# Designs tried in a protein design chat: VHH binders against Mitochondrial Rho GTPase 3 (MIRO3). Part 1

Scores and structures below are computed, not measured.

Target 1, 175 residues: Mitochondrial Rho GTPase 3 (MIRO3), of Arabidopsis thaliana (Mouse-ear cress) (q9ma88r425to599)
Amino acid sequence: RKVVQCFVFGPKNAGKSALLNQFIGRSYDDDSNNNNGSTDEHYAVNMVKEPGVISDTDKTLVLKEVRIKDDGFMLSKEALAACDVAIFIYDSSDEYSWNRAVDMLAEVATIAKDSGYVFPCLMVAAKTDLDPFPVAIQESTRVTQDIGIDAPIPISSKLGDVSNLFRKILTAAEN
Positions, changes and structure headers below are counted from each chain's first letter, unless a header gives other numbers; antibody chains are not in Kabat numbers.
F, E and O are the ipSAE of ESMFold2-Fast, ESMFold2 and OpenDDE, as the mean of both directions, binder to target and target to binder. V2 is 0.75 times the mean of E and O plus 0.25 times the DockQ between their complexes.
Where letters were taken out, [cut] stands.
The coordinates of atoms that the task and the answers printed are left out; those that the model quotes come from them. Centres of patches stay.

## First folded at step 4 (VHH; from s20 with S30A W50Y)

Design k2
Fold by ESMFold2, look of step 6:
Structure k2 (fold): chain B 175 residues (1-175), chain A 120 residues (1-120)
Amino acid sequence: as target 1 above (175 residues)
Amino acid sequence: QLQLVESGGGLVQAGGSLRLSCTASGRTYAMGWFRQGPGKEREFVASISYSGGSTYYADSVKGRFTISRDNAKNTLYLQMNSLKSEDTAVYYCAASRSLYYSQWSDYDYWGKGTRVTVSS
């Protein structure tokens, strides 16, 4: 049985907590009660089924929300050692959110490179049910192509969008 | 091709200040300043992230030099204060294909340099 640690970055109100809550809600609806401790303040844990796999090799995915100030974060090199995948969520309707997420990606990627850690980084465009800010698609496509990562993964409250994100996280963690 | 042009170098007395500029001919991501003193290898001075929110400095210049950028003008700056004789060098503007902006980053584009001489 394999556990994947996914660190979740992004500015305030980009959708980090909503993602963690949605991740738990599908797996814990039968376990819900006042004293059920399936989520603490900064983590969400669930099993994710791999497409096409018929054994009990389902993977446990841990989403760890990383709290960040508007002007940066202080994450030690040692803390990143546990990271299998980093995702960077931004509000697709808010250009400030995009700019902040790009700088967070740059900081984490720089620390990882300088420390010799290797893990994939993914951009996540949240709140795609709202209108994107001007040039959002053009700008995000250009930046992600230039720095050599996948185009941002869109996410909304719709079922298929969220399930695709979790599977892409697991796929990225494999290689 | 991306072109980087430095300016602002010159002769300055020890303890003085100087501000270097670097104008890029197009879009840039991570950027930095490097220098090469007489008979020495090129060395890292400072770097700055894509949107300007994060910076890194060599220990020898930390607290004395400030890197900044103005993306509307495609311009990178280095404010150098409390200059010392050991700061004498040709200073090069550099830009990366990526967001990496540490001293170990592999920068892809380089200016021709601007000379800074700090006299005793």
Scores: ipSAE 0.241, ipTM 0.533, lowest interface PAE 3.4, mean pLDDT 78
Fold by OpenDDE, look of step 6:
Structure k2 (fold): chain B 175 residues (1-175), chain A 120 residues (1-120)
Amino acid sequence: as target 1 above (175 residues)
Amino acid sequence: QLQLVESGGGLVQAGGSLRLSCTASGRTYAMGWFRQGPGKEREFVASISYSGGSTYYADSVKGRFTISRDNAKNTLYLQMNSLKSEDTAVYYCAASRSLYYSQWSDYDYWGKGTRVTVSS
C-alpha cells in the first residue's frame, strides 16, 4: 500500500494541529490551522522517506485530524473504515489531557471492534518540552502495557522533535 | 484475582434513593453496574471509562442513576434516585481488564452482588 491513512485523535490543546503543520513543513507559529472551533476536517499529506528504501517505494502518509467534542465522541462507524492507523496525542504535561486521550482510545477502539475494523493504535506524548505530569511515566507505561499497545511516542512540535513519529506510524500500519 | 465487593443495597420505598459502592482489591480500568431482577436476565445499568470522563446508562435508568468512581480509593459508585419497583434487583459491580466497556463480555471481574428492593 502506497497511501496510509492515519487518524489523529486527541483532546483540545494536545498539539494535533501543530503536528499536522510540522508534517507538511509549516512553522509551529502558523495560525492557519489553529482554528480549533472549525468543524472542518483538517488533514495533512506528505511523503515519508524511509532510510535504505528506494525512492519509488516511498509511502504517502495522510494525517487526518478528528475533532471530538469534550462532551462526547461523535465519530461514525463508517468514518473509521478508512483508518489504517490511529494515533492519540496528548499533552504530556497535563494529566487531564492524558486521561482524555485514553478515553478516546477506548471509544475509538470499541467502535472499531464492534464494527469489525482492525488497525493499530499509537499513543503520542506531545509537548515534551514541558515538564511531565508527576505520574506520567508510570501511568503511560502501565496503561499501554495492559492494553497491549506500544509505549507513548514522545514528541515536541515546538522543538521540532517529531523525526521518528511518522516512520513509526508507517511501520505500525504495515504490521 | 481481582475482587469486587458491593455494598449499599437494601430496602427502599418507591421514589427513594440509594447509593451503591463497589470496592476493588486493585486497580481497574473500565467499570460498570449490572442488575438482575427476579425472573429476568442480567442487564446493563451503567458504565464508566478508565478516567471517569465517559459514562453510559441504560435508557431505563438514564436521568435517575449516576455512576462515578474514585480511582484513589479503587471504588465505584452508583447513585440511584427516584427508584421504582422495576429497579428491584441484585446489582453487580463489574470491572474490565481493558479499556473496553461496551459489552458484558468486556468485563472480566464480577462482584457477588448487592440486593436492592424497592417497595411500592
Scores: ipSAE 0.453, ipTM 0.748, lowest interface PAE 1.4, mean pLDDT 87

## First folded at step 6 (VHH; from k2 with S47R R97Q Y109S)

Design m4
Fold by OpenDDE, look of step 7:
Structure m4 (fold): chain B 175 residues (1-175), chain A 120 residues (1-120)
Amino acid sequence: as target 1 above (175 residues)
Amino acid sequence: QLQLVESGGGLVQAGGSLRLSCTASGRTYAMGWFRQGPGKEREFVARISYSGGSTYYADSVKGRFTISRDNAKNTLYLQMNSLKSEDTAVYYCAASQSLYYSQWSDYDSWGKGTRVTVSS
């Protein structure tokens, strides 16, 4: 497939919008303005270049932010059918963010399973430029091991360290 | 192997309250309560997410029962208010060590159950 759809989940202030902006080459500072309460689905589309690979093999990655309301996900069960890979972003400095992200992962995975959908799930530890919450590393490793997913991928939008994530997303979608 | 031990069951009058506890021998993720009444199949009662931030209830107990957990104590709770005769059942604690929690088969650990009897 030439196009990979990645659904981006995460609690508020986890850095979802920042990630999307970075993906399309927008500056981190622009994220502050887009928090306008608009119900508009946020998505970002770009090509991911693989080092050493001929341009003809470049895949298009679509990042679709999924907003979660207090009463549940905005996405219908049917919408998950389009998901090739799901990422769950959390603020690595905030334990609440981590916990919420794990909950979201469980919910999405369960819905997917019940609906007969199969896609890989990745945890993304955002804001690594901040001090991690004290049990962050241990808990994240333990939880991801227990639930059978890869360890969280650390990123910092502020530092511009996100390039590896997109490659990993594509790799996950291919496996 | 993860062990779950329920407690708090007993005889209570209709309209009364009871609080069940379930202690796990280790870390759990999604947890839930199930019950089996006399001559009935085991049915879902309530579930709670890893962090406790998300809860779901069967329609029959919604508004009356509250599920909660204390991860520091590896304990699951079920506060049952406004009990009815139809709530009479053996209540089972269940825990999932996976991401999934919607089906009874998603839970890989079960307690032995605690009996709740609601008298009219």
Scores: ipSAE 0.702, ipTM 0.860, lowest interface PAE 0.8, mean pLDDT 88
Fold by ESMFold2, look of step 7:
Structure m4 (fold): chain B 175 residues (1-175), chain A 120 residues (1-120)
Amino acid sequence: as target 1 above (175 residues)
Amino acid sequence: QLQLVESGGGLVQAGGSLRLSCTASGRTYAMGWFRQGPGKEREFVARISYSGGSTYYADSVKGRFTISRDNAKNTLYLQMNSLKSEDTAVYYCAASQSLYYSQWSDYDSWGKGTRVTVSS
């Protein structure tokens, strides 16, 4: 009944489009989506059930994929006003992906602070079926503790265990 | 307390180049360079993101100075080219232990500075 706007950040190839496809029930291997998943504005909308609650408390979750150019952040201050929850997805096997996600988190958090916006931020460790990059656990633990957010939420590149992520997004939005 | 140690300052002829370094004792997020000229207030010079992928410069140095970092060495750099007498200042390294970087108060760690003197 309540609509939650979740902005999805992350570097190229971290798994943003695959996540949106899994949310609407399409395979992330869909060739038509792969060709067009690089657009600046990509949305996925679906209902998410709360655990142990009746269906009249279901929430509508909107995932907005935000494409960031390699050399900069493209999201306007005005566009960020609609954000209820921000997630930052990175490839857990790739230290460059992690470093870029931290940059995006810093930029979004700074814009939010300067603009008076308040919304939770979550880190999402994608491709956990692969070996993590060296120091991945140490690095992610330290950064999330430093900025006061939860440890990254793991998701696999292949396994369909992302439903827990969507429920955690809704829980974060409620505080 | 995070320790920041600058080096590379010195005397240089106008039109010359100089490279400053700043080594941090631990992990930093946003980092930047500030400077204070003779009889002037401390001013912003350049800022760099955690990964090094985003950089920002004061108008007075844009196109002449380049900020960079090497996170494996916990080191921040400032390459200063085409130096002018007005670039004479003490240059300070600054870092944020939080992710914020837009305000002076976001930089919670500061070095003691390294002096750059540009001779006419």
Scores: ipSAE 0.488, ipTM 0.762, lowest interface PAE 1.7, mean pLDDT 81

## First folded at step 8 (VHH; from m4 with W104P)

Design p4
Fold by ESMFold2, look of step 11:
Structure p4 (fold): chain B 175 residues (1-175), chain A 120 residues (1-120)
Amino acid sequence: as target 1 above (175 residues)
Amino acid sequence: QLQLVESGGGLVQAGGSLRLSCTASGRTYAMGWFRQGPGKEREFVARISYSGGSTYYADSVKGRFTISRDNAKNTLYLQMNSLKSEDTAVYYCAASQSLYYSQPSDYDSWGKGTRVTVSS
């Protein structure tokens, strides 16, 4: 598998655009850094390297930010046909953000099941440099165990630890 | 062994309103209301997401019924306004322990139902 399509879901202000920006280069500081994040459709493409093997084992990872409007717009089954892995980002300091991410996971998983698509789903806890909301660990543990997915993958806005997330996305896509 | 108990059914004149409640004995994810009218098959009425932020209604009740939930009380509600004779049915509360909620088979727990009769 040479290209992995990762769909990025999550409520507004959870950190979706910031993740995509961290994944792509910074070659056009004036225009690229400012204008790219304001487009209706937002994606990022880069290669992720595997240690120890230099040939054609590098994978191309495409992160596509998916926007679901709060006024009832629903994701169609045709939109999911290209998805190899879905991630659901939430602000770990904000219980509302968590609740909305769980709702989005349920909707995407239900559409996938009804359409016969099989792809892994991962939860991503963003802004872990902030204090989590009061029941964050208790809630995320209960929900992820109940639905049979891995515990949320933490990322921090301050520490630049996103390379581990990208490797985990690729590992999930292969399983 | 999740238990669901409905309440709030009764006799009401056409054009009137009722509010149904359903209390769950434990944690739930997808929840919804279904109904079965005289001589009819059971049909979907409304469903609500885990957070309560996303709702979906059958066309026959959209604009007249409102589904809501209070997770602190483990309670699901159905506010029924502008009732019609066609709304006469036994109303069932349903819940799923998974996140899936598109089909009746996704719901693994059901209440005994509460009867609603709308008179002309």
Scores: ipSAE 0.507, ipTM 0.767, lowest interface PAE 1.6, mean pLDDT 81
Fold by OpenDDE, look of step 8:
Structure p4 (fold): chain B 175 residues (1-175), chain A 120 residues (1-120)
Amino acid sequence: as target 1 above (175 residues)
Amino acid sequence: QLQLVESGGGLVQAGGSLRLSCTASGRTYAMGWFRQGPGKEREFVARISYSGGSTYYADSVKGRFTISRDNAKNTLYLQMNSLKSEDTAVYYCAASQSLYYSQPSDYDSWGKGTRVTVSS
């Protein structure tokens, strides 16, 4: 596939918008203005270049932010039909963010399974420029191992450390 | 294998309350309660997410039952209020060690059950 659709899940303030902005080359500081409560689906599209790979093989990655209300997770089966890969981003400094992200992962995965959809799921540990919550490493490792997914991918939008994430997303989608 | 032990069952009058507990031998992810009444099939009662932030109830118990968990104690709870004769059943605790938790088959571990009898 030339185009990969990645659904971006995560609790509030997990860094979803920041990630999307960074993906399209917008500065981290521009994230403050997009808090418009609009139910509008936010998406970012860009090409991901692989080092040492001929440009003709470049894949287009679409990041689609899925907004979920704090009081409940309602995602339609139909909405997941286009998903090639799902990422669950959380604030690595916030235990609540982690817990919520795991809940979202479970919900999305369950819906997908029940609907006959199969796509890889990745956890993304954002805001690594902040101090992690005390049990972050132990919990993240344990949970991801237990549920059979890869360890969370650490990123920091503030530090501009996100380059590897997009490649990993594409790789996951290809497997 | 994860062991689940239910407790708190007993005889209660209609309109009464009962609190069930389920203690797990280790940490679990999604957990749930199921029940099987006399001559009936096992049915879903309630489920709770890993963090406890998400709950789901069968229509028959919605508004009367509350599922909760204490992860520090590896314990699941079911507060049952306004009990009805129809609630008479063996209640089973279930735990999932996977991402999935919507179907009974998604739960990897089951308790032996605790009997709840509601008298009219």
Scores: ipSAE 0.678, ipTM 0.847, lowest interface PAE 0.8, mean pLDDT 89

## First folded at step 11 (VHH; from p4 with S51H)

Design r3
Fold by ESMFold2, look of step 13:
Structure r3 (fold): chain B 175 residues (1-175), chain A 120 residues (1-120)
Amino acid sequence: as target 1 above (175 residues)
Amino acid sequence: QLQLVESGGGLVQAGGSLRLSCTASGRTYAMGWFRQGPGKEREFVARISYHGGSTYYADSVKGRFTISRDNAKNTLYLQMNSLKSEDTAVYYCAASQSLYYSQPSDYDSWGKGTRVTVSS
């Protein structure tokens, strides 16, 4: 059975832990040292099913929350070796959250390119129930087009929208 | 193509400070500073991510130089403190349309440079 490793990046309070909790209904903090340069690892593991499909096609999705300190902490290339897909979550109501997520995407993508790792990167706009920051849609559309990735995937508090994100993650990993 | 104009170079006594500026003619993502000393190849000095959340420095300037940017003005800065004679070089501003910013090949636009001379 296929296992997909999804690394979850984003600034503090963007919704990373909430996403992991919604994924399995509980979260696991992991204090294992994987030499990614941090002890703040948080994992969620579950099986993802497609509605109306028999269960022998289920896939296992692992969401690994990656916490990077604000003060220029470097990811090692070894930390990214297990990544099948990376997502970058930001709070759509907070311009600082967007700015930080874009910089994190650039840092992770640059380390991956320099290390020869290839995996898709997705941006996720969280908290879409709140008012977006000024120019949010225009800027996010422009930046994602310029760097060659899909427009950010919106997440609302509705249950079905989160499930669609997990399926999109698995689809991206099939590249 | 994108045009980059450096300013702020000059003659400075060792231990002194200079602030370099680089104004871009349009939007840019990755930006950095490089320099070329007399008889040497162009070398990396510092680079900064699009919104300034990540900065990187060559070991030779770490702790003395600070890179920053102001995207509203399309301007990149290099604050150079505690200058040494080995900092004497032509300093080049570099930029690209991509977010990648580790290798010289990630930058597709270069300024003509501003000369910095540090005297003992």
Scores: ipSAE 0.500, ipTM 0.773, lowest interface PAE 1.7, mean pLDDT 81
Fold by OpenDDE, look of step 11:
Structure r3 (fold): chain B 175 residues (1-175), chain A 120 residues (1-120)
Amino acid sequence: as target 1 above (175 residues)
Amino acid sequence: QLQLVESGGGLVQAGGSLRLSCTASGRTYAMGWFRQGPGKEREFVARISYHGGSTYYADSVKGRFTISRDNAKNTLYLQMNSLKSEDTAVYYCAASQSLYYSQPSDYDSWGKGTRVTVSS
């Protein structure tokens, strides 16, 4: 498939919007204004170029931000049918953000399984320009090992360090 | 093997309240409560994610029961309010070691159960 759909999950202030903006080449500063409380799903579409690969093999990546209410997971089963890969982004400096992201991962995975859908899940540790919460390394390692997923991918939208994430997303979708 | 021990069951009058506890011998991820009434099959009551950010309830207990957990104590709770005779059952604590926790088969460990009897 030339088009990969990536669903982006995460708690508030985890950096979801910042990631999407960065994916389409928008500056980090532009994200501060889009905190419009709109329940609207945000999409970002761009091509991911692989080094040394002919342009005809370039894949289109669609990032779809999924907003989950704090009081529960309201994602329709049908919506997950389109998901090729799911990422769960959290603020690496905030333990609550991590906790919530893990909970979201479990919920999404459970819903997907119950619906007969299987897709890879990736954890994304955002805001690495900030100091990590004290138990971050231990918790992230333990949880990801226990549940059989890869270690969280570190990124910083502020520093522009996100290029590796998109490649990893595509790779995950192909496996 | 992970051990789960339920407590807090007993006799209560209709309209009354009861709080169940389940203590795990170790770390668990998602946890849930199930119950089996007389002559009935085991049924789902409530489930909670690892950090407690997500909870789900059976329709029959929604608005009356509250599931919560204290990970520092490895303990799961079920606050039962406005109890009805239909709530009479053995209540079982269950724990999952995976991401999944919707189906009974997703749970790897089960308690022995605690009996709740609601009198009219």
Scores: ipSAE 0.762, ipTM 0.890, lowest interface PAE 0.6, mean pLDDT 90

## First folded at step 13 (VHH; from r3 with Y50F)

Design u2
Fold by ESMFold2, look of step 14:
Structure u2 (fold): chain B 175 residues (1-175), chain A 120 residues (1-120)
Amino acid sequence: as target 1 above (175 residues)
Amino acid sequence: QLQLVESGGGLVQAGGSLRLSCTASGRTYAMGWFRQGPGKEREFVARISFHGGSTYYADSVKGRFTISRDNAKNTLYLQMNSLKSEDTAVYYCAASQSLYYSQPSDYDSWGKGTRVTVSS
């Protein structure tokens, strides 16, 4: 059985914690709140079945929320060695959120490559039930095509089914 | 075809300052500055993400140089303070359309360079 480590990036208030809460499973920090030291990590773990796959092929998906400081990520570049796939969530109604997320994607991918790691990077357009910022679909499609990644995966804040996202994450990690 | 034009180079005394500019003919994503000193290979100086949220500097210039951009003007800047004789080089503006932007091979478009000479 394969365990897939998915790092979840994105600016504040883009929907990172909401995504982890929707993922059926256990959420845990890597340190207890009562332990000495500090932690800026939040995990969610669940089993995910691929559509049309026989039941014996379950995958374990771990979503790790990466918290953001004003001076960078709450994550050492050495910790990126554990990453199988990175997702970058933005609020599709907020152009600032998009700008921050795509900057994070390029920075994280570049830092990882410089450190000897390459993993798929996916953009996730959250809150698609809200009106997107002007030209959002054209802009995100153009940028993702130009830099050679898949178009952002939409999810809704209200009635969205996120199971498609989890399956796309697993597919990306397989390749 | 994307065109990059540097300006702002010149002769400056050690300890002085210069500001380099690079104007792009169209849309750019990640950008960077490289330099090539006399008889040396081209080396990385600084890089900046699509919207300027992330910057990175070579250790030799950290704290003295500042990269910035104005996307409304399609312009990249390098503010160079506390210049040293070892900063003498041709400075090249570069733009990347790919995901990565650290190595020279990650950059698709290059300016012709602007010469900076630091005297002392």
Scores: ipSAE 0.617, ipTM 0.816, lowest interface PAE 1.0, mean pLDDT 81
Fold by OpenDDE, look of step 13:
Structure u2 (fold): chain B 175 residues (1-175), chain A 120 residues (1-120)
Amino acid sequence: as target 1 above (175 residues)
Amino acid sequence: QLQLVESGGGLVQAGGSLRLSCTASGRTYAMGWFRQGPGKEREFVARISFHGGSTYYADSVKGRFTISRDNAKNTLYLQMNSLKSEDTAVYYCAASQSLYYSQPSDYDSWGKGTRVTVSS
């Protein structure tokens, strides 16, 4: 069985923890490790089933939340060595969230490149049940096109949408 | 073609301050400052992400220089404090049109430079 490691980036309140919880079908208590300024890594592991495919071919997906301090992006290059796919989740209703996520994307991508790592990057638009910020669609489309990545993947609280994201993550890792 | 125009250079005494500006003719993503001193190679000074959430500085300027940007004005800034003779150089503005903005080769557009001279 192939294990895919997906690193999850995003600003505060972007829905990272919620995504991990949905992935495992459990409540992830994020509160426990908030105390030490250390990049507390949270991870969730589950199998992603593909329709029409025998269970033995199911892939294991690991979502690893990477916490980045708001005052500075200190991600070690060594930490990225295990990354197969990186997703950058943002609150689709918050322009600041989008802006920060894009900045994170650029930083992570740059660090990876400098370190000789290559992995696909995906933007994830979370909280789609909320009203998007006014220039969300235009900005997201323009930026992603300009920088050569796919348009953001919208996710909602609906389980079906989340499943689609996981499949897309796996697909990205295979390409 | 994206044009970058630097301004704000000049003669300043050691310990003094200067603020450089770089105006882009259009939208830019990641931007940076580089400099080339007399008889030296062009070197990295500072970089800033698309929306300014991430900044990085060369060790030689860390704590003294501040990079910032105003996207509404398509302008990049470099506040230079506590200037030293070693800071004497032509300062170049650069812009990236990709995700990457670390190496000089990551930058697609360059200004003509503005000269900063720090006298002792």
Scores: ipSAE 0.801, ipTM 0.915, lowest interface PAE 0.6, mean pLDDT 89

